# VHH binders against Flagellar brake protein YcgR (ycgR), part 43

Target 1, 263 residues: Flagellar brake protein YcgR (ycgR), of Thauera aminoaromatica (c4kar8)
Amino acid sequence: MAELSTPSPASPAPLDGGRGDELEKFTLRGARQILQLLQDLITHRGLITAHTGGGHSFMTAVLKVDEERGRVVLDPSPDPQANRRALAAPRLTCVTQLDGIRIQFPLVGLGEGQDKGRPALFAPLPAEMLRLQRREFYRLQVPLAHELSCLLKAEDLARKPVEVSARVIDIGAGGVAVVVPTGAAEFVIGGTLPACRLALPDGEPIELDLEVRNLNRQTQRNGTEQLRVGLRFAALPRAADTRIQRYIFKTERALNAKARGGL

## First folded at step 18 (VHH; from LA92 with S107Q)

Design MC4
Fold by ESMFold2, last read:
Structure MC4 (fold): chain B 263 residues (1-263), chain A 119 residues (1-119)
Amino acid sequence: as target 1 above (263 residues)
Amino acid sequence: DVQLVESGGGLVQAGGSLRLSCAASGFTFSSYAMYWGRQAPGKGREWVSGISSGGGSTAYASSVKGRFTISRDNAKNTLYLQMNNLKPEDTALYYCAKQDYEWGYFQYWGQGTQVTVSS
């Protein structure tokens, strides 16, 4: 099997998670924004997973947007049972990606009909669309040679404190991402890690409170499991913020100079 | 096939208590962090609480901290939310959610269970 010839992955469930305040930031509600995003999906021939509930879904696409009548036109499934489930569902949850950005939108009031003599599914335009770009702010990829670390004050299975030294893989104005061995501590989105220590090259480590925002799991080349923990800075003191920004700026400048010297 | 089935909702007077359950199947429950969210009429979905895969770490929205307790029984593949001192503002459709370690967030799979708190 070639690297590009992987099996079609199982369709992911609709992403409607994270802290609720974060999702609102990524929610488009303007009619023009919604129309433009739907048109972008049409232009890029974006494949959409439409979830009907009960673990059922089907693949579809937006064929066109009927702006005059305020509706979208969807490609029906070749499976008649999938179409019946879709028409019976109180809501379709549509999930897709555009340029690596996850897009989710609900469709209600789905109906069956024809478009230019071909079978089609119709629904009113969604009142909102989620366009989830996880990184709102720039994140510097930390050079491996820097060996930047963060001492996490987390919890174990018994709800007791445990300290974990975690390698920092990226850093930005609002937070860091770190990696730890799977099972090193217990993590949950929304969990707080008070009085962690971020070791920057310039000066003493920064004491800061961190909040878990996302959790990814990966298997390393050697077969070991690791956990990538996305962390937000909570109540960051001004001096700490300044030191972090200086580190980012200095490191970017050094990396850009190296890249230009190599070109 | 991942399935999450919420239950235990109902009508309760303000100041009362209710215990929600979420039955999980189609995945190794003990390997995943789990969450509760809720949606009041006319509002967006709000994260309520989360619990780590082994139960060692919990988190709560400020609006429910001290009143709600999340727990899990990994032997029974069940997530719980004990809700005490309920307020009319807690009226919502409550959903449980499963961590998605590929995308890094969590996802709601069920239809929810209605909690209605009368004043």
Scores: ipSAE 0.775, ipTM 0.941, lowest interface PAE 0.6, mean pLDDT 83
Fold by ESMFold2, fold request of step 23:
Structure MC4 (fold): chain B 263 residues (1-263), chain A 119 residues (1-119)
Amino acid sequence: as target 1 above (263 residues)
Amino acid sequence: DVQLVESGGGLVQAGGSLRLSCAASGFTFSSYAMYWGRQAPGKGREWVSGISSGGGSTAYASSVKGRFTISRDNAKNTLYLQMNNLKPEDTALYYCAKQDYEWGYFQYWGQGTQVTVSS
């Protein structure tokens, strides 16, 4: 069956790179904890943004939990194409908020059916859920016009050094996310990239050690594949930290001023 | 459809060695970074090691660096963990995991293989 692209609605995005090890302390893995959190979402009638990949998402809600069968029941989209994309996706990344706290969880094995005569989507209970009790990982989305780049010192297939110039797409106090062409280098979560160089608009590039925290794939419209790499700053000198925070602050102020002066 | 089957665990004395295997099926193994994790009784699951899809980059937790070696054979769809100089604190259920490029992290799909290191 043919899949027609739907523009992404304005929605919360999944957590991105550099957060893997720090997210462990917010990860619920106990069956009763997961069940209780899902029940809380049902009770509060919270809307969930379900991400199907490729920038597509739809709004849903958890209607009930079937403990006997070990599954959740989801509200289908009124858009049939969104439902088709969800059913074809290898996994659904669900993002929502409960009492101002971000909740994120994966669903795999999504199926369709009916619940008491009404259309519904079904999935096994997630094995893990993130409950971020506070957000410590603000990330500024870097405007394309700034052309921020990071020179990565990575490894190739032969375990030899290669340098990759990567565009920085977001930046925060603890790290950056970059994009590289697929196959430009070998990356693995936990891998370290020593003596990389982050270029900010003011001053000389910052030399810093980076650690891979997150790896996502994306495909551009022309079929070109890119890898989004989430990177943590290993040991950040105070002066470098100050420069990064100043960049973030100035850029936020500039972006907010443009929003106020729209049209 | 994705299956990861760990094997090679057992009882071994401190200072000894074991080699774990993880047989993969249901996906294109050579396109995915792969990982080992472990869970000791009463503790949470912890990352142990990772290897890139082509094998060009590896990473290890500080507690195992220099003693454990991760490797892969993409022709055989198999992930390995060579564990040398084993210590009692390495006693755990060991899992392999596959990179999830939509979520951006990895997930443990196997049932694990028990490693017990006696004093």
Scores: ipSAE 0.755, ipTM 0.930, lowest interface PAE 0.8, mean pLDDT 82
Fold by ESMFold2, look of step 18:
Structure MC4 (fold): chain B 263 residues (1-263), chain A 119 residues (1-119)
Amino acid sequence: as target 1 above (263 residues)
Amino acid sequence: DVQLVESGGGLVQAGGSLRLSCAASGFTFSSYAMYWGRQAPGKGREWVSGISSGGGSTAYASSVKGRFTISRDNAKNTLYLQMNNLKPEDTALYYCAKQDYEWGYFQYWGQGTQVTVSS
């Protein structure tokens, strides 16, 4: 039999976008894993933001999972309009956090009903859940006194080369996070920055290629706007890896010794 | 509030071209990096391309580099994807996405537009 063209969903869930090709490794599809994660949310009283589309959302929680009936029970909103929007929505995108790990999952087929005489919302168990643990490696918070920097070779609005000296705020085996003034260069997730230079205290700067993994904007309390750029080492020679790990080890030892009064 | 509406998909023979559009509203379009993603039947969602808020930086998945071109018109609040030399493996539902600077990633908001490439 020839393969049938299956219609795609009309309204895909708004998920944390990241790089989509990497999000698959954080996606749980096994029924046992999904049930365990939902139970963990119940146990830890995870507060959930449920997005109904059109920029609307409401706060909820998973009250229980009914494994036998294959459904999840949610706390309704005290706002009746939020409940009506949720019931009318083709899907809910639920977003929460568990021990600093972002959890995201869709719910479809939401219905209203009663649970032990109390109003409740019901939905089939999600077919997938995203458990986004982005850092697989330890990241050292760089002491301000070290003034660690990375020279970024990026592009401006006209796609012309520009060099930006960026302060390194954390560093690990897999990458760095840096801070630059807003507007200093153009950045996009998935973009590569070739031939950047990471300046460590011992030795000459390391030349390396970097890939943009995340972009955050923050307004400091003094009103200064900064861009935090999460960068992955695209390729890391063994010698460079050794120097980075030595810096981390030496700095951790120094910080621990200072915390113990320099003993 | 935030709304992204994809269009321009269709049925095309291998080797052909299509241009996708994404109409944006409910936010200051020129202040956000924008992205395209796709989902083929039976496969997970795949990032395709991204463009910075001013258009100065672009990025592409290796599978489409040299064939697809992302662009934006900030005066028209519109994101584009020019797709040339289409292959059957490009068959997918295509979505545009908006950078979220609070979370640090991007999100899909629209229903997508179907691209089908026949042999």
Scores: ipSAE 0.753, ipTM 0.931, lowest interface PAE 0.8, mean pLDDT 83
Fold by OpenDDE, fold request of step 20:
Structure MC4 (fold): chain B 263 residues (1-263), chain A 119 residues (1-119)
Amino acid sequence: as target 1 above (263 residues)
Amino acid sequence: DVQLVESGGGLVQAGGSLRLSCAASGFTFSSYAMYWGRQAPGKGREWVSGISSGGGSTAYASSVKGRFTISRDNAKNTLYLQMNNLKPEDTALYYCAKQDYEWGYFQYWGQGTQVTVSS
């Protein structure tokens, strides 16, 4: 009877230090952002894998956020040994997912106590939380030389149709990110932009519907403010999907070849 | 400090109407997209509706489309949600949220207002 050694859950690969700039974009440091995300974890009863080091982990959940005391309350493990390891660890690495987004955050200064007469673990609020949108990691940064653009059909303040030519900064199978001048059009998360036109180098623009998924204000080096709009493909025809994938693949190959000194 | 205060909730019969209000303070209201979310008993918080900073663009969840109308009065720093043809499944705690343009999403700040729809 060969004991099938359950493969030890692969320790989350150390976030390679070289992607530091990209990770910063996904790192929440604002107190309100952190509180909101923790509250969302509570609301959704998100299970958290807490890593204590040495390949050990246990399942927990955020039970409560105590804003007055600046602490988070965690569900202890039913395994006393896991709790001892957690308390002895200089740092917990907490990993979870919410709405398909990977969330990672450190907890330092773990203590044991009681919440409403029940055993609980306590830690100070995390100083930072990493929210990694899977889709964003798979997005190709569009080379400036390609000058990809998307003609957005949006509305202005008066709800009049306006067309905005937006530069595409990244592209993936699920959507694009574009930059627009501040005030060029009205955007809202969940809003639909119908009959937009994505210009690819290989032919005629692709007509597609887009959904606004995120809105970021960015300040350029010259001090000009721009709006980064994350857009999802609401309905992508198969032919369009094929063209987009081909473009991504071709561009990635070219970039990799260049990085290897081949071009 | 940012403050959002929801009001206008209550008990209504199915098919009835309510108008929710969200009073905003502590930021330039007219510069931010605003949103409504809700949390039904035993469920997670869900997005309901959004409106752009100037009110030129609106969005709705499929579950409320055609029944709910989001609007805003920037002069009064107030967000509204007109809810018509209410259903028992609309029973929830309703929250208003402010766009966070640094994070890219929206944040809830208030305590919410309870909407209960009886069959």
Scores: ipSAE 0.878, ipTM 0.968, lowest interface PAE 0.5, mean pLDDT 88

## First folded at step 19 (VHH)

Design NA13 (from LB5 with S30D)
Fold by ESMFold2, fold request of step 20:
Structure NA13 (fold): chain B 263 residues (1-263), chain A 121 residues (1-121)
Amino acid sequence: as target 1 above (263 residues)
Amino acid sequence: QVQLVESGGGMVQPGGSLRLSCAASGFPFDSYWMSWVRRAPGKGPEWVSTISDSGGSESYADSVKGRFTISRDNAKNTLYLQMNSLKPEDTALYYCAREFYEDFGPWFDHWGQGTQVTVSS
């Protein structure tokens, strides 16, 4: 007989994130803080993106907190396949905002059931929640005019080396997102791309290893397919990290100055 | 301050059309991927469509493919959703949302108050 869901643990779930040590300062672990933050999400009807892994996600919202049972109650997706993926996932990464502040928390042990006759998803309260007040930890959305690019050293379907020059659409301390034509190379979530080269405006390109974290398919106006690829930096040298952070800082200041002066 | 203001909702008959608009201000609109998200009565939120920063690429939920068209005018800082062949199931509050893309995938850091679309006989 096939297993439809796993048992839910009673203990709160730990935080999941790609930048754990540098984000620890913004992590809430107090039970009362977590309950209040979840209640605020209910009150403001926050739109939550729940990532199930494998490049899949669905939208949800917190319906209620059942404090006596130690559970959070969520809206199911209108898409039955998304619900099936969520119930099968070992962890969900939930991300939303309050007043422009990023809120992120993991859920484990998701189960299905009903809340007042309405289909619902249930999980133990999270063990931690990220409340990221510091905007500089967000990935910078790269202005189109900067034409920032990254040379990807990847493989085709036959596992032969290919090089793909990709436009960088965002950049942060931990990685980049790029766009490439579908079929230009094969990408697998969790896979590594060694010796890629990131071109910044100053100096020589940065050599870095990248890990594929997310894939998102798009249709271009000419009918061809394009991929948005989320990439994480592996083993980033300190000098390279400094150059990336300086680019981000300088660009953010320039964009802020334009917004204030562009009356 | 980031502001997103949706408009163009209303009541229509099944088979009708509506065009939603979203006026954006307080940020460099042409640097952001933008989305429409909806919430039907008694149901959870549902992603509808996303358009790239340049407007060169787009994606749609299966439930709206072939009927809805997302577009943007970067000169006017405006996002649009053309909704054709409307069905009662499209009845919802429609939000304009600004997208961020993290290593785990996309998420939304701002959305508007929404504009109501009601499809009934």
Scores: ipSAE 0.775, ipTM 0.927, lowest interface PAE 0.8, mean pLDDT 85
Fold by OpenDDE, fold request of step 20:
Parts: C-alpha cells; sequence; structure tokens
Structure NA13 (fold): chain B 263 residues (1-263), chain A 121 residues (1-121)
C-alpha cells in the first residue's frame, strides 16, 4: 500500500513576484498576527477591494474570522456577477488600508455559503498578509500639472502597429497607469508592449517594455469612452528605476509640502 | 493628515433626489481619482462611482448608471454625488474614498465616516 504522499500545499504565490525579498520584511505570516490584523479590519470596517483578475474587482469587507475553522468570512458583493467572478477566480488579491497603512493579502479557495442566515463568502485564512508602512510602496498620483506621458507601442484592432500617447495618471516603482482613448489601440491583459517611452520631467524619455495588467473603461463627460490601463514595467534598467524613484520622491515631497500649507 | 468628510445625506422618498458632498483635506485633491462607495445595512460594500483627477472621466456601477452623477470641484477640494430617482435599494451609508491604482487595479487608501442616505416611502 504505497502511502500517497499528500502533495505539500503549493506555497501561495508570492504577493509580488519581483521584489520578494524586500517585501518579506513587511509580510506577516504568523497566525496570531494575521488573525489580529483581520480582526482589526473588522473593527474598523475596512473597505476591501478584492481583485479577481481580468481587470475585475469588487468591494468587500471582513465580516468574521472563524479561528476554529480557520476561515475568513467576507461580505458578498451586491452584484451577483461579481460574486460569480470571485468564486471562479483561483485567487483573490485583497487590498485595503488600516490607519493609513496598506494591507494586501491573497485569498484562495473562495466559497459561498451563509453566515447567520445571510449570504457570505468564505475562504481559508490567508497564509500571509503584506503590511506596507512605507509610502515608498505607494503609487504616486501624478499631478495634472506635470503632464507625464507614455508613448505606447501597441496594435490596433487590425493588429496594425500604432503609437499612442497616453497620459500617466499614477506611477510607482512597479509600473504606471495611463489613460488612452478607447479604440486607440487594442490592449490584452498579460500582453507586452515593447519599446515604449515614458516621459519624465527631468530628462529624456525612458525606453521600456510594459506589460498590460488591467483595463478599466471610463466615460468622459462628453460621452467619449476612455480606457485606463495599468501597466507593469516588464524590464526596467537600473538607471531608469533610479530616475523614476527620484521623480516619485521629489513629487511626493512637494505634494506633502503643499498639503501642509507650504507654497 | 488625509481627511474626507461626507455630508448631504438624509431621508428622501422614492423618486427623490439628494446631493452628497465630500470635503477633502490633507492631500492634493486635484491629483487623485475619487470614488463613492456605499454600504447598505446587512450587505457588503459596493462601488458606486469614480471620477478622474481632472474630472474629465467618470464611471458608474450599473445599479446607479443614469441616475447618479459624480462631479468634483478641485478648487474647493470637494467631491459630489448627485443622486436622482432614488430607490429604496439606494439606502446605504455612502463613503467618499480616495482611489489608488496599482498593477492589479484600483483600491481605496482613504475613506470618510460616511453619510447616511435613507430612501423610504
Amino acid sequence: as target 1 above (263 residues)
Amino acid sequence: QVQLVESGGGMVQPGGSLRLSCAASGFPFDSYWMSWVRRAPGKGPEWVSTISDSGGSESYADSVKGRFTISRDNAKNTLYLQMNSLKPEDTALYYCAREFYEDFGPWFDHWGQGTQVTVSS
């Protein structure tokens, strides 16, 4: 009788594949710490955005922590379609804040049921929770006055190469969010846009490859649709990274000064 | 310190209208996308609407599309939600929320205490 070695539960995919070592310092893996943090989210009625992939997300909140069963109970979305997506997703990426600190955690094995006669979502307790204390991990909302742009090399619906100048709305160490007119190009989540050019105020544009991570359709006041595109830096040279970081820090400092009443 | 203070909630009859306001302080308001989120009693939170930093772009949940209008006055650091044709199902605590965007998508890094909207005959 060959003892079927129960496959060791697949280590949850790292929250952020590329900066794994740096993020470990901010990653909670202790059961008590995780439970406490989840409880704090309950106490503070934290609004959680749960990403299901494919550019979709829904709002939720932690309703209960069931320590005995080792599960977290979440509010379902009022949108049945969102719940279906959530249940179909192999993993949820949950993100929220507590006392201004960014909290991110994955949930896997989502199920639906009832808690006290009310519809609820259930998942095993997260194996890890990322608590980012440092502002450095936040994406900078780019001031309108800076007019950052990114030249995207993409394809249109006919797969013809097109160049689209996109406004950068936020920037971080890992990527940018841009807005483009709908129909300007066809974007595929997971697709790579090669040899794009990010324009920063401090010098020549940075050439870089971008990966499409998410898409969000928006409607302008004039009825024109715009597409918000989340882009990840696929490969960023160190020099470019330094420039981006410098820009972010400088801008954040300026914004903070302004917010404090500094001219 | 980032502050978001919602106001304008109240009781209204079905078919009525309300205008919510959110006063923002402690951050460069004109640099952030802003959203409204609501939470009805006994239900999960729900995204309602988002507006871009410049106010040039807006999006709505299907449940409120055509009835609600999000707007902002960056000079006044104020976010608005005009709610028309209100329904009982719109009864909720409405939060003003500051949006962040990461590689996985948008989320909210700050929100207010909320303003209560009650739609009842």
Scores: ipSAE 0.850, ipTM 0.969, lowest interface PAE 0.5, mean pLDDT 88
Fold by OpenDDE, fold request of step 20:
Structure NA13 (fold): chain B 263 residues (1-263), chain A 121 residues (1-121)
Amino acid sequence: as target 1 above (263 residues)
Amino acid sequence: QVQLVESGGGMVQPGGSLRLSCAASGFPFDSYWMSWVRRAPGKGPEWVSTISDSGGSESYADSVKGRFTISRDNAKNTLYLQMNSLKPEDTALYYCAREFYEDFGPWFDHWGQGTQVTVSS
């Protein structure tokens, strides 16, 4: 009886999406810097999305920084189930913004308790915080008019190979988000979709391996359901990265020009 | 500069209705998914609803499902939240937020100052 080795829980994807060297300059590791940034989040009442994995997230905020104990205090979710998931998660991925700058940080060792008689979540101070200041790491929401698509090679419920043409709604250097009809394919978080094809306006589709990282159900006005799927590039060739970045920059520039009344 | 300005909040009795508005400027509104988030006094923030860029898709928190309706007018750069059958537990500061979706899931890169909704007898 071969003990089916339970696949080791997929190591939480690095915050850097594999671009560690490029992101190092934007990564804060100094204790003082981290503390200051957390304090700034408190001051500005930053809305934080905390991701627990498995396609789940909840909203939170930093309530307090306890320097003496080396911990951060967070608002718990009004949803008890979200809190349970958070406490069970090996790592939270926290994402927010300050002054339009994206901030990301991991929290590990989450616990629950009381702060001044109120329920609170506690975690050790993050070892690092990512502050993305530059446009090079821009995430672009794809304009509807561009009609970007990604051909997903997936499986159906019967594990039969299927191809699904998915609309790309978000794109960045780390991956894409797409929308697909519910039931078009079975997506497993942590699963890899090999040899997918991302269509960009500037040439031939880019062949990519995509990792399913997040799933979110949406309801259409007609009552049909669709899925938003967060996909990470498993490996991004340099040429592909260049093309994606070029598209993002070009599109962003156009959008900004339009917003300024220039187009 | 990206701006989101919430309005339409106020005081209402339980069972009443309110319609919130969010005026967006400084970005191509029609290209972005938008959300409502709320924060009740003494509680953590809570996601309420999300709508797609075209308005063709919506999602709601279980706590508001069937009572709230998110909508948008892209021609007016305005996001709406119709709130019906309001309950005291709906009392909160309501934020309009611009939503992104990455590999890890949704997050918000901009939000307004919020509009206060108070449901009280």
Scores: ipSAE 0.911, ipTM 0.970, lowest interface PAE 0.5, mean pLDDT 91
Fold by ESMFold2, look of step 19:
Structure NA13 (fold): chain B 263 residues (1-263), chain A 121 residues (1-121)
Amino acid sequence: as target 1 above (263 residues)
Amino acid sequence: QVQLVESGGGMVQPGGSLRLSCAASGFPFDSYWMSWVRRAPGKGPEWVSTISDSGGSESYADSVKGRFTISRDNAKNTLYLQMNSLKPEDTALYYCAREFYEDFGPWFDHWGQGTQVTVSS
């Protein structure tokens, strides 16, 4: 029997970011539960980010649930190119928030049409939705003062090895996001960066294999470009996971105490 | 509890200017990337601009480049959007949003109630 391959770089991200067995207890699969959650998103006018793959996304909202036809109705993007990408994507990964709880769900079979004379996007009801009520799935936004860094072992445009020290802007159980100057290295979604080194405070750096999951460009104040790189941990050892979770917990505790007492 | 309160909206003629503010509380503001998102009448929501945690980098939707400037004052826990050369298509409810960048890309875990900008004549 052949093993299932990982998705290609052009495919939408997995619903849960790659930790499906640990997320099962937060997964809603009951039709009535899914309908109620979608209705709650409508009631609260939730702002949804829909990811179409390849680092592209657009914002949307649930306009209604058509229970009779088993469909969800979404706002189209004001950007026609975003709508074309959404209609061409094999699935959308939708992410939003309700009452401080992260909500994530896939949509497949997206089509276009009209709802009461207004342009709309349509899809079958999702087969599952994640409601992540647990703080451990929260990505810690790393304080600037920590100057947390990750040494990336990547390649330049000529496919020559290059090492890039990148500032870590967030960290969670499943990965990190970093910033680098555009052109410091070439990053390809789906590519693997072996033997990178994540520098945590109060210990030796952790050696990690990283997979590039997303790329996002920004402009620095001097007019040069900066790249945000979303990186997933490959095969994270339990000891490394423990150190990362300890860092997150200690830092969250310190930041929450400062925020409550700050001016 | 996280709170984001937008202000500074109003009615203005085409070509005019407005400055939006967002007061943030209940979280370490200087550790978060922040964004402006807008929703025009009869349209879906649209990302407008994002600024890094330090304020050292920024990005804009093509529709607002050169006209809008995002900024932040981390000492005052405040996010700003300076909007110049306003056009009728900028009419929208503008939200301040707290951004996360996951392995699948950005998303927003909190936003305010919004402030209305109306560009008419």
Scores: ipSAE 0.751, ipTM 0.904, lowest interface PAE 1.1, mean pLDDT 85

Design NA13 (from LB5 with S30D)
Fold by ESMFold2, fold request of step 20:
Structure NA13 (fold): chain B 263 residues (1-263), chain A 121 residues (1-121)
Amino acid sequence: as target 1 above (263 residues)
Amino acid sequence: QVQLVESGGGMVQPGGSLRLSCAASGFPFDSYWMSWVRRAPGKGPEWVSTISDSGGSESYADSVKGRFTISRDNAKNTLYLQMNSLKPEDTALYYCAREFYEDFGPWFDHWGQGTQVTVSS
């Protein structure tokens, strides 16, 4: 499919699927607001993670805004392969923070060039930027002691069913992230895992379908590898959503009480 | 609220060693994956290393593998970076960063002021 693909149009894409209407109030679309926010990122030397897809990313920063040409200028990666992936990607998802507030914006139409004799990456100004002031839209980092798990119903390399019990490291309205050994199953970004089971502390496990969105490889202390797998909920039933939100709320309340000295 | 305070930077000769520390407060440190990120003079930021919430797994940029070791002490809410066999290109401001994860992958929602490491003859 990649062989027949043409570049997508430069039109903006939703910043966060499944919650688009709830996030609209935090989405900036005014040209002056976007320019101001980008200038603030330059001034504060924001550390930006730019995601190119396929589980790949690199660190960057906004070097300048060329308002006359309607472009942003970014630092390239020191890794040439990361730069090639960025240039080939249909879009970059750029994520950072400013004053503790999550800033997210897409860049499309990335090109390479020079800025004052230094290598640089260029893109049209984003048509929108998310400035997410509401912390409750962030994923909950699951306390290690909770030992939350998700039973993944996946396939091995031979296309045979396997079940993998994976520790849940974060959970939100749109999905979970889990950790698995790399050889436990075959995971492909965009692939689906039907009838997985999420074990919450209260009640029976929730059956849900998951889509693989991200794979991030790590080395364990014994030298073997494991994967951090980003999973999106597909068609989450309302009852399941309610149970997940209840778990998140109760856990955040408990963590907040602990942070206030055990109130 | 959330605080990350890096320390332990300084000037060293090539081949030398330094140990960086990051004191964390205002959040449940043992629930978060943590990273080191650096910014060399005149260059953009570069990811250095990440450690899992339990400390059971680690990852490193190719440029530092075998020379740097990330670790954490969850009882002391402290992240560390042991830097050995330092090279001039390791000269940078080093940041301790708190990681969040989304379906597109990890990102950093907080970092400290950084500690300067300078490697020169």
Scores: ipSAE 0.777, ipTM 0.918, lowest interface PAE 0.9, mean pLDDT 86
Fold by OpenDDE, look of step 19:
Structure NA13 (fold): chain B 263 residues (1-263), chain A 121 residues (1-121)
Amino acid sequence: as target 1 above (263 residues)
Amino acid sequence: QVQLVESGGGMVQPGGSLRLSCAASGFPFDSYWMSWVRRAPGKGPEWVSTISDSGGSESYADSVKGRFTISRDNAKNTLYLQMNSLKPEDTALYYCAREFYEDFGPWFDHWGQGTQVTVSS
């Protein structure tokens, strides 16, 4: 009787793909710390974006922390469809800020019910909460005056290779967000775009692989649709990382100087 | 320091109109996507609308589509929300929020104190 080794539950996907080790120092795992942070979110009425996957998200807030039952109580969305998606999702990725610091935490085991006669969502307390304080996790909004582009190597509906020049709207150590015309290419969440080219102002484009992580449709004023694509850097070379970090640092400094009236 | 200050809220009758404003300071406003979010009494928060950094792209919640218009004046560091054909269900505290878009999707890293909109007969 071969003991079918029950596959160890797949370790929850890291909150940020590929930088698990670096994020550990910013990850709270202590029960008391987690409870305190959740309480702080309540006190500050933190607006939370909960991502359900597939490019879907809804707004929520922590209403209550039930320490006795070991659960967090969340506001449901006014959109019933969003709540259905949330309940069907194996995991929520919750993102918010407190005192300008980005907070991320996963919720699993979401359920619905009532709290004090009002509809509410319930989840077990998160096992971990990420509090990003360091610049290394900073996401820079790319200024319009300093346009960055990324040449995406993708496929069209016919699976024919296509190259799409995309505007980079934000950039961080972990990836980029871009905008592309709808229909320019077919993007699949979880798919890899190989040998893409990120153009930085300081030299030759960086060749890199990109993983499609999120898709969001936008409408332009002219009625055309645009797609925002969240992309993760796949196996970024150290040299490329250094260049990206340098760009971010330089640009941020310039932007802040301008905002202060110095430029 | 990043500051977002909402204004323009008030009381209006059903079918009426309001224009909300959000004054932004402490950051390069023209580089950021901006959003409106609202929270009605006893309800969870709701995304309302987003506009791109240049103002060239917009998105709306289905609940407000066709009635609300988001716009911005980057020269004035101001975000706007024109609200027409207001309904009682639009009663909420409206927040101006700075939007980021990462691999997991959109999120808001800053928002103001909000401006109250009340739609009642």
Scores: ipSAE 0.874, ipTM 0.959, lowest interface PAE 0.5, mean pLDDT 90

